# VH-VL binders against Putative transcriptional regulatory protein rrnAC0199, part 26

Target 1, 159 residues: Putative transcriptional regulatory protein rrnAC0199, of Haloarcula marismortui (q5v5e2)
Amino acid sequence: MDERIDPDELLAAVGFDADESVLTRRQAEVLALREHDIRQSDIGELLGTSRANISSIERNARENVEKARQTVAFANTLTAPVCVDIEAGTDIYDIPPTVYAACDEAGVEVNYGSSNLLQLIDDAVDGAIQQDTVQVPLRIDVTNDGVVHVRGQSAERTE
Short names: E, the ipSAE of ESMFold2; O, the ipSAE of OpenDDE; V2, 0.75 times the mean of E and O plus 0.25 times the DockQ between their complexes.

## First folded at step 17 (VH-VL; framework fv_lutikizumab)

Design u4 (from t1 with light chain L93I; at its last look DockQ between E and O 0.66; V2 from the best seeds 0.61)
Fold by OpenDDE, look of step 17:
Structure u4 (fold): chain C 159 residues (1-159), chain A 121 residues (1-121), chain B 107 residues (1-107)
Amino acid sequence: as target 1 above (159 residues)
Amino acid sequence: EVQLVESGGGVVQPGRSLRLSCSASGFTFSRYAMSWVRQAPGKGLEWVAYISYKGSFTYYPDSVKGRFTISRDNSKNTLFLQMDSLRPEDTGVYFCARFYTSGRYDYFDYWGQGTPVTVSS
Amino acid sequence: DIQMTQSPSSLSASVGDRVTITCRASQSIRSWLNWYQQTPGKAPKLLIYKASSLESGVPSRFSGSGSGTDYTFTISSLQPEDIATYYCQQYWIFPYTFGQGTKLQIT
């Protein structure tokens, strides 16, 4: 373990504010350290707790981040001029052109290249993309300022 | 220091297969998308394959689609290119390149020195 | 596919000269364009990303500009070490495509 790593410095560098975050400070510390490829066992040692506890903290932290992302995505959906539904089984190659066409029609400028857009989808919904195919139905919203939000949706959900 | 080292190149006959490898070091391999780019003798650059950092999705141009397969082993920091049904037009130097993603920009910021592939009868 | 057309295909200039290379895309790529330098027998090197951003460690004499379909690469004062082939590349949509290259020589 690199003894030079200081969680407080890491959080300060990224401008973490517990009052403005859905994450606790401990959750933020763990995620920051994980981003620096520190093992859970080493983090446990560094923070004076068990690996199991770090694992739990990391899991909870990531869940909170996902909930926050989904909440923001939902809020933006309410006002988003672009809304694209992607069905399960869709070839991922078809997703960017579909989104771009919708943006063009709506007069929205989007600043996501194909790789970045697909990466955003893959990051937003775990397991959404496998072997160039969408595995679960997705909803892609684009705001007036060109921000893309991705959510998973149940196939049974009628809007 | 970031390093990419290609291997597996050689001389093969048309219709044969070849597997290229790219060994990555000096960075967290599993956090970066990767690509293969080739260059025919005396010609320009041609993108031939893309793979996401998790390996969830891949892309190919029509020129190699169905014949080439990009894959990765993040546990070994290695990128692969399986080339099947090779053709003379596949002859060239093959580069592996790291695809850096940060914010709203993506680019190939690091390249290997390449491995030569010759397809001839 | 998006075609990338560079001009000129070859260029000869003197040390200290201003050099300009253009790249035109067959459709708008929204500044998702990179410029690479390749010296003989070497791998390409990234110089400019997102049309106008200078890669870390690249000399300030290199610059890029443009939007939509038309982009320009500039060397403000050509140096001997700049002898190379230069490529533009779009990464707006798959498949990624390169320009045919511009071979730069010094007279």
Scores: ipSAE 0.690, ipTM 0.835, lowest interface PAE 0.7, mean pLDDT 91
Fold by ESMFold2, look of step 17:
Structure u4 (fold): chain C 159 residues (1-159), chain A 121 residues (1-121), chain B 107 residues (1-107)
Amino acid sequence: as target 1 above (159 residues)
Amino acid sequence: EVQLVESGGGVVQPGRSLRLSCSASGFTFSRYAMSWVRQAPGKGLEWVAYISYKGSFTYYPDSVKGRFTISRDNSKNTLFLQMDSLRPEDTGVYFCARFYTSGRYDYFDYWGQGTPVTVSS
Amino acid sequence: DIQMTQSPSSLSASVGDRVTITCRASQSIRSWLNWYQQTPGKAPKLLIYKASSLESGVPSRFSGSGSGTDYTFTISSLQPEDIATYYCQQYWIFPYTFGQGTKLQIT
């Protein structure tokens, strides 16, 4: 009944390398332990620090992850061969066929099934889907690797 | 262990209503999209309702659109199907099913035992 | 809607036989297809996802292949426990649709 999770083993299993990551080793340790449902207070005891410090480390770690995600999305959008604009008011179930048709024309294989694509849109832009319609204009980009990026757009359009 | 348990099926006359429930356990219910799939006696499977994990959007085939309503209560780990204006062709076993969704994969990885619904005069 | 047509609707075979079931989609589904097994009185069970990938714990005698509109499901050496109805299911676009099923019996 005595169980103890070792953050060094968790990070080794994933192949974590602090020199190749936006996360410090301490930040990665905290995130890995949280993913295994370890309470912040217990993490503090394990790492020899306060719960408040663990909370701060976790917040900063998640900010770094979000910034990294945005940086990758930006870089991929610059070179994405498929770009699809979706108008507000569009029936969401018309979106996957539209994206897939654009990918077919560009010779790109998309990595997302219809359900997962709609879920990605719902997650990427808060409030984007209501009553099966798109609430804000969207831009959908698909990379050569078939990765999909979604962002909301303002009314102003740019070339 | 993942478990899905349906209830609420029965025998009803055409034009009446039934409400099915599906109790989920053994997983974080609020992280999974859910569906109802039905099977008429001696016939194949038909997808009849879908709900996203947040409940933000739903889908219905034309055969049930406007008559069936899928809903979920993530605080009680429960999925529902409200079936109104029932017709004889709605007769069948109704399964609650969980989606596994990751990138290019989307499939029903866990199913309940099914609850029978009979609509006859 | 994408219609999925299975062939044959039913078949009988002996233990040890090679069994092949086909599934045709009304339009290309780009290998976004699953195969399910349903034994009598039970819920369906996933066997194969993405046309050719075996689900964990599924015996290697089961396999799938195909692309575009035409897909096949094969049992390399039929076992008594394989008595079931088999369904293909596309997940390319909504609504996700199933084939009519193929009832497999052993003589």
Scores: ipSAE 0.506, ipTM 0.751, lowest interface PAE 1.9, mean pLDDT 88
ESMFold2 (binder alone), look of step 17: mean pLDDT 91; pTM 0.898

Design u5 (from t1 with heavy chain Y59W R98K; at its last look DockQ between E and O 0.51; V2 from the best seeds 0.62)
Fold by OpenDDE, look of step 17:
Structure u5 (fold): chain C 159 residues (1-159), chain A 121 residues (1-121), chain B 107 residues (1-107)
Amino acid sequence: as target 1 above (159 residues)
Amino acid sequence: EVQLVESGGGVVQPGRSLRLSCSASGFTFSRYAMSWVRQAPGKGLEWVAYISYKGSFTWYPDSVKGRFTISRDNSKNTLFLQMDSLRPEDTGVYFCAKFYTSGRYDYFDYWGQGTPVTVSS
Amino acid sequence: DIQMTQSPSSLSASVGDRVTITCRASQSIRSWLNWYQQTPGKAPKLLIYKASSLESGVPSRFSGSGSGTDYTFTISSLQPEDIATYYCQQYWLFPYTFGQGTKLQIT
């Protein structure tokens, strides 16, 4: 482990503010260290706790990040001029053209190329993409400023 | 320092198979999409394959679709290209390229030096 | 597929000259364009990304501009080490496609 790594410095560098974050400081520390490829065992040693505890903290932290992302996505859906529903079984390479067409129709400039858009989908909904195919229904919203939000949706959910 | 080192190139007969490898170091391999790009002798660049950082999705041009398979082993920081049913037109230098993610856009910031593949009877 | 057309295919200029290469896309790629430099026997090197952003460590004499379908790559003052083939590449839509290249020589 690089003894030069200081969690406080890492958090300061990224501008972490516990009062403005859904993450606790400990959660933020763990994620920051993980971003630097520090092993959970080494983080445990560094922070004076068990690997198991670090694992739990990391899991919870990531869950909170996901919840926050979903919440923001939901909020933006309320005002998003572009809304595209993607069915399960869709070829992922049909998604960008579909989204771009919708954006063009709405007069919205999208800020994601095909790779980024697909990566965003893959990151937003775990397991959503397998073997170039969408596995679960998705909703893609694009805000007026061109920000893309992706959520999984139940096939049974009627809007 | 980021390093990409291709290997596995050689001379093969048409219809044969070859497997290329790209060893990555100097960055968290598992966090970046990767690609293969080839260059025929005296010709331009052609994308051969794309793979997401998780390996969840891949892309192939029609020229190699059904014959080539890109894969990765994130635990070994290695990218692969399985090439089956090779043709003379597959002859060229094969580069592995790192896809850099920064905010809302990606670009290919690092390339290997390439490995030569020759398909001839 | 999006076709990328570079012009000219070859260019000869003197040291110190301003060099301009153009790239036209068959449809709008919304600035999702890279410029690469490739010297003989070497791998391509990224110079410009997102049409106009200079890659870290790249000399300031290199620049890119354009929008929609039309893009320009410029070397403000050509240097001997700039002898290479230059490629534009779009990454707006799959498949990613390259221009045919511009071979730059020094007279």
Scores: ipSAE 0.794, ipTM 0.901, lowest interface PAE 0.7, mean pLDDT 92
Fold by ESMFold2, look of step 17:
Structure u5 (fold): chain C 159 residues (1-159), chain A 121 residues (1-121), chain B 107 residues (1-107)
Amino acid sequence: as target 1 above (159 residues)
Amino acid sequence: EVQLVESGGGVVQPGRSLRLSCSASGFTFSRYAMSWVRQAPGKGLEWVAYISYKGSFTWYPDSVKGRFTISRDNSKNTLFLQMDSLRPEDTGVYFCAKFYTSGRYDYFDYWGQGTPVTVSS
Amino acid sequence: DIQMTQSPSSLSASVGDRVTITCRASQSIRSWLNWYQQTPGKAPKLLIYKASSLESGVPSRFSGSGSGTDYTFTISSLQPEDIATYYCQQYWLFPYTFGQGTKLQIT
C-alpha cells in the first residue's frame, strides 16, 4: 500500500533474489513501486534518478519479464505430457473438469484452480469467451510441473 | 490499504429491484476478478455472482440466474449487482469480495463490510 | 456442484480446549480447500488456504489438514477471541462452494 514505500521491504516480502532473476535489483524495485501506483517522478526522487531514467528502467524490466515468459512457455510446450483440444461452442465451465481429467490420466498434478484456468483462456485469446462459451478452438497444454498454457488453434501461441 | 465499500441495500417489497455498488480502492481493480457473496440471517455464505477481471464472463447460481446481473466499471473502480424480481429468500447481507489468484491458490482475500437487503411483505 | 458438509454445525468449548471441525466434500477436491473465520457482525476472513497453509498474521494455534474428501480444522488451544463461525470452501471445481458453517461458542 502507498504508506509502505520501502522497496527493500517490498522485495523481501516476495523473496526476490537477483541471482535467480532476469531482473536486476533496480528493475525489480521499480516494478514493485509501480505496482503500488507510485508515480515515476516520485520513484526517481526516491531512488535518486530522473523520471526519464525510471521510465526506461520500467520498459526494460517489463520487456525482460515478457521474454522470460515466452522462453518458459516455449520450453514447456516442447515437453508437455498433457494436450487438450477444446472445440468452439464449449461451455467454459466444462473446461476445468476436462483438463483435470486429462491430467489425472497422465499422472500430472495441475497447479491452477478452475477460475485461474478460465482467466488464462480469456487472456490468451482475446474474444475467446462470450456468453459463457468458447468462440474459437483452443489448445491447452499442461507440463509435468502442472503449468498450464493456452493458445488458439489457428496459430501456435505461448499464451 | 485495500478497501471495498458496499452501498445500495435496503428494505423492498417482493418483485422490486435494487442495485448494489461496491467502491474499490488500494489495489489495481482491473487486474482482479470480483464477486458478490450473500448471507441470509443466521445462515451460511452463498456465492451469488462472479465477474472476470475484464468483465468477459460471469457466473450465477440457479437461485438468482436471470434475475441478478453483475457488472463492473474498471475506469471507476466500481462493481455492481443489479437485483431484479427480488424474492423473500434473497434477504441477507451482501458482501463485495475480491479474488486472490496465484497458481495453486484461489480465495477471497478481501471482503467489504456488507450491505443489508431485506425483501418482505 | 461439489457439496461441502461441515461437522458439527455448532460447538461449545472452554478456553484452552482443543477444537476440531471437519469438512467433507462430495468428491475429491485434492486439498484445494480454504477455511474462513467470521466473527459476529463482521465479514469473513481467510485463515487457511490449500488445506493446511496459514494466511499471514494468523495465529499458530490454527491448523488444517486432510486430503481427498475429508478435511480437518483445528484450534489447539481455544482463546476467547476465537468465538466465530468457521466455513470451509472448495476451489477445485467451479462453482466454488462453502460448507454450511460451524458456530463456535465458549462455555
Scores: ipSAE 0.522, ipTM 0.745, lowest interface PAE 1.9, mean pLDDT 87
ESMFold2 (binder alone), look of step 17: mean pLDDT 91; pTM 0.884

## First folded at step 18 (VH-VL; framework fv_lutikizumab)

Design v1 (from t1 with heavy chain R31S; at its last look DockQ between E and O 0.53; V2 from the best seeds 0.62)
Fold by OpenDDE, look of step 18:
Structure v1 (fold): chain C 159 residues (1-159), chain A 121 residues (1-121), chain B 107 residues (1-107)
Amino acid sequence: as target 1 above (159 residues)
Amino acid sequence: EVQLVESGGGVVQPGRSLRLSCSASGFTFSSYAMSWVRQAPGKGLEWVAYISYKGSFTYYPDSVKGRFTISRDNSKNTLFLQMDSLRPEDTGVYFCARFYTSGRYDYFDYWGQGTPVTVSS
Amino acid sequence: DIQMTQSPSSLSASVGDRVTITCRASQSIRSWLNWYQQTPGKAPKLLIYKASSLESGVPSRFSGSGSGTDYTFTISSLQPEDIATYYCQQYWLFPYTFGQGTKLQIT
């Protein structure tokens, strides 16, 4: 084990602040050490705990990072400057131009080509597209940073 | 190595049907969208069909819409093009192409050698 | 549909020459443009994607530039093996469309 590795120095170098992070200091330490290709067993030895515990900490840390990512994504969706409703029966040819026009009007740059946009729709809502036609009503949101979010719209949703 | 091999081309009369196949190997076929592109003799390239990686949606230009059907069997790593109501203007070499897609760019990165289709009376 | 106008339709140049081909879209395609090379009797080969990105394994003498509606393909020093027809293609909107091609010959 490289005795030169100091978790505190690693965290300091990246500006980690436990009060401003969803990660605990221990979680951050484990992730920092893992990023330096330190084995879980070695981390356990370094921190005076079991490999199993380090594994658990790492898993939880990664889950928290993912939750944070999802939370930010959700928040961005709430403030999305572009919101496009697509009706059932719409030709898929018309979807990209409609979305792009809305983005242009809102001053949002979207970096999705037509194929990617349609794929996103298809992945987000199973069966949303058949042949070249939309099968169910859809809501397409584009965030300020150009991320596209797609959801099915039920007739009953009074948003 | 990525390989695409087209087959099923031939000579047919107008109004007849033909089915092309494209055998894929060297990559995870089910992870990629696919297309057919044709080239009339001495002419340029024309895109004729698109199919998503799951086969859940397809796309056609007006020139072949209603007559051609693209499909795929991911279990057999095979792409198909059913061509009905063939016309003389459908004559050409038909290429299958792999479509690589990302959040930043899309392109046809691999092409087959093509299979010739001749529609003549 | 987006029309792609490629120029010139044919070109002759000498080995070592700088060659330039242009492609104009009928509307902005936001750099969603690819360039392909096709040698006689062979399938097209991808050279440039997203207007300016060089495909892996493609010689550095090939390049692409442009934005909006106007794009340029360049061969910095023409080689004998570069004899081919070159095509631009937009991927911004369906249907995907190609330029009419530029036939490049060596004098």
Scores: ipSAE 0.786, ipTM 0.893, lowest interface PAE 0.7, mean pLDDT 93
Fold by ESMFold2, look of step 18:
Structure v1 (fold): chain C 159 residues (1-159), chain A 121 residues (1-121), chain B 107 residues (1-107)
Amino acid sequence: as target 1 above (159 residues)
Amino acid sequence: EVQLVESGGGVVQPGRSLRLSCSASGFTFSSYAMSWVRQAPGKGLEWVAYISYKGSFTYYPDSVKGRFTISRDNSKNTLFLQMDSLRPEDTGVYFCARFYTSGRYDYFDYWGQGTPVTVSS
Amino acid sequence: DIQMTQSPSSLSASVGDRVTITCRASQSIRSWLNWYQQTPGKAPKLLIYKASSLESGVPSRFSGSGSGTDYTFTISSLQPEDIATYYCQQYWLFPYTFGQGTKLQIT
């Protein structure tokens, strides 16, 4: 066991508060240790449980993180009057005109220039842009205030 | 203090190549998009290349597309412009420019002094 | 490409005069427009962004206005150090383009 790694110290350093998180404290501990490259078996030794139990905790923790991301995306969609779907293989320079046309139809003023919008896509979805083309399907939402949110789309997960 | 210093300009014959460099200092180079802007003698400014801060995408106007290539080495804080198949109309001063982008604003906030390029027979 | 047309191409005025330069875009750029100053022998300097916002450290005698396709740059009281060429530049769509410039001289 590595006495140099203390999960309580890791969580304190980032200000974790279980009362304000979708993660239980145990789930947060496991994720924090995994981020520091601690193997599941070693986490089990550290926390006094089996590797199999750590594996289950980690899976559930990551599922909860993904659900939280989806919940935020859903909430943003409820307030976004503009939604644009972009297919993989789309020329990236066609994206700003497409988004601006959709915003015009909805009477929404977008506060992003074309390079700015492409930067948002590049930042929001890792690997989304290569060789001037979109690599994964994208969803772009624009709120009434012109705030742009970008996310990748994928086939429904089999589980 | 933000500094941008261009180099690599000179006199070349039409059809030849030239590579410009821009050394950046005084800021986190890898956090900014960069551009090259040129100015022909007695003429206005013309934007000729753009590169995103990761280098994930680039853009060129039709006047240079296919002939010019912008690139960057973020580990050396250096921007490049490879200019191939040069034409007399490419003659001018070439400026390296930093592109500031915020969620609501875009502009060229710092410029180098420029490096002259002359393309003549 | 969005063409940016400035007028006048050249302008002479006296110290203290109000100076106005216009910039017209070939299509709406929704106030996504910058103004730059280039003094002789120097690199361009940003004065105004998003049509009307002053860059930090720019004197208040400089201002910008406009929307859609029509934009105006104003120096309320011309000073000797304002001798330069002024450029508008749109950043609505790639490629970002500049106006032809307006050379300002003091009479």
Scores: ipSAE 0.513, ipTM 0.731, lowest interface PAE 1.8, mean pLDDT 87
ESMFold2 (binder alone), look of step 18: mean pLDDT 92; pTM 0.907

Design v2 (from t1 with heavy chain R31S K54R; at its last look DockQ between E and O 0.45; V2 from the best seeds 0.00; counts 0 for: pae E 2.6 > 2)
Fold by OpenDDE, look of step 18:
Structure v2 (fold): chain C 159 residues (1-159), chain A 121 residues (1-121), chain B 107 residues (1-107)
Amino acid sequence: as target 1 above (159 residues)
Amino acid sequence: EVQLVESGGGVVQPGRSLRLSCSASGFTFSSYAMSWVRQAPGKGLEWVAYISYRGSFTYYPDSVKGRFTISRDNSKNTLFLQMDSLRPEDTGVYFCARFYTSGRYDYFDYWGQGTPVTVSS
Amino acid sequence: DIQMTQSPSSLSASVGDRVTITCRASQSIRSWLNWYQQTPGKAPKLLIYKASSLESGVPSRFSGSGSGTDYTFTISSLQPEDIATYYCQQYWLFPYTFGQGTKLQIT
């Protein structure tokens, strides 16, 4: 183990602030060290704890990062300037023009070509596309930065 | 190295059927959308079929819709084009092409050498 | 369908010349445009994607520019191996469509 590794220096170098992060300082330390390819066992030794504990900390840290990502994505969706509802039975190849028109009206640049947009829909909602037709109602949101979010709508949900 | 090799071309009479194959190697076939593009003798390029990486959806232009069927077997790294009710205007070289998607851009980065199809009486 | 009008249909130039080909779309395609090179008897080769991005391994003498409906393909210094037909292609909307091609010859 490189004795020159200092977790505090690593965190300082990337500007970590525990008061502004969803991660605890310990979580940040573990992630920083892992990013430098330090083994969990070595991290445990360095920080005076067990490998098992480091493993747990790393897992929790990564989960928190993912939760934060999802939270930001959700918040961006709430403020999305473009919202397009797609009915069941819609020809999938009519979807891109509809979304693009809405984006143009809102002054948003969408960063998805037609094929990619359709693939995104297919990936986001299982079974949403069959035989070039939408099978379930969908909502497509586009954020100010041009990110597309797709969700299925239940027939009963009048949002 | 990415390789696409078309096969199954030949000479057929109008109204007959032909099945083309494209063997893919050198990349994870199941991760890429695929297409067929044809070129009539001395003419330009024409899109004839698209299939998503999982085969969940396909696309055909009006010129071949209802007659051609694109499919894939990801376990065999093979793309297919079933051509039914062939017409003289379907004559040409048929290329398979890989569709690359990465974030903000999509494009066809690799093409096979093509297989010739001739429809004549 | 989006129509792609390519110009000129053919041109001849000398080695070392600057060559420019234009492609106009019937509607805005938001830079979703590729340029391909096809030598006789071979498959098309991707040169430029997203209007201006050079494909890996392609010589720097090739370039693309444009936005909206108007796009240009340029060879800064024509080489003998550049004899080919060049095609623009939009992939903004289905069906994907090609220009009619530009046949480039060397005098």
Scores: ipSAE 0.769, ipTM 0.882, lowest interface PAE 0.7, mean pLDDT 92
Fold by ESMFold2, look of step 18:
Structure v2 (fold): chain C 159 residues (1-159), chain A 121 residues (1-121), chain B 107 residues (1-107)
Amino acid sequence: as target 1 above (159 residues)
Amino acid sequence: EVQLVESGGGVVQPGRSLRLSCSASGFTFSSYAMSWVRQAPGKGLEWVAYISYRGSFTYYPDSVKGRFTISRDNSKNTLFLQMDSLRPEDTGVYFCARFYTSGRYDYFDYWGQGTPVTVSS
Amino acid sequence: DIQMTQSPSSLSASVGDRVTITCRASQSIRSWLNWYQQTPGKAPKLLIYKASSLESGVPSRFSGSGSGTDYTFTISSLQPEDIATYYCQQYWLFPYTFGQGTKLQIT
């Protein structure tokens, strides 16, 4: 095992402060060691725990990082420069080109590939996709940093 | 350990049908989209079918659309490819592949070893 | 469909050489591109995702760059175990498409 890598020094070098982070100190230690190509088994030996526990800590740490990114993206949603309405009955394979075209017109780089975008829709609105068609009207918002949010909306709008 | 094991390949005549299976283990199968990718002898890779983890949607390139049907049985951790109206150009090794999706990352992270399919007179 | 064109189709190089493989898309794919390695008789393995991000456990001699329609895969110092066919793959729009592959051999 490589004892020359000290997680306390790694975290100090980047100014990690557990009180100001979504990551616990243990999670930050595991991520930092993984970024230096330390195997999970070696991290387990260093931290006095199993490889399986290190794998769990790493997974949870990466989930927390992603949640933090999503929270920041959500805060930007109110003024999203791209808003796309999708009618019920739309063929789902028309959705990615439509969203990407709207983003291109607005000068926004989208952060989702086609299959991920469709999966996001399927996850975000229960029953939104059946037999390759959209079942309810959808609103797709894309933030300035390219994060996509999806919601169902009323089938009819009264003005 | 993630394992994907394909079966059901063989030699068939043009115009006939074949059904491939892929048994999955070592992960929560129902949480992942799946695909079939084929490789003709001495040729490159061609994606031939995609199915979402719920089975809510599927996709096929024009080369196989209308002839191939991907399906899954999440209770048995099994992926299927029904191949109808087979043509000689469908000859190749067929890989079962797991599709990883994480916000902005999409790729095939685990592949089976493949099952050979030969379509010839 | 988005066509992916790799060049060269085959390549021979010596151990220690810098190897460069290019991949051109028929339209912009905005860096939504993966690189796979397929050793003879084996299934493909992911090396690089999102044009330039190195997959966990992949040696640092592998790298990727590019944007828009033009992408480059580089092995900084070729090793004997790098004999394989390399594929780019776009995941911008359905259908997903692969380049035709680049067969890499050692002289």
Scores: ipSAE 0.413, ipTM 0.672, lowest interface PAE 2.6, mean pLDDT 86
ESMFold2 (binder alone), look of step 18: mean pLDDT 91; pTM 0.904

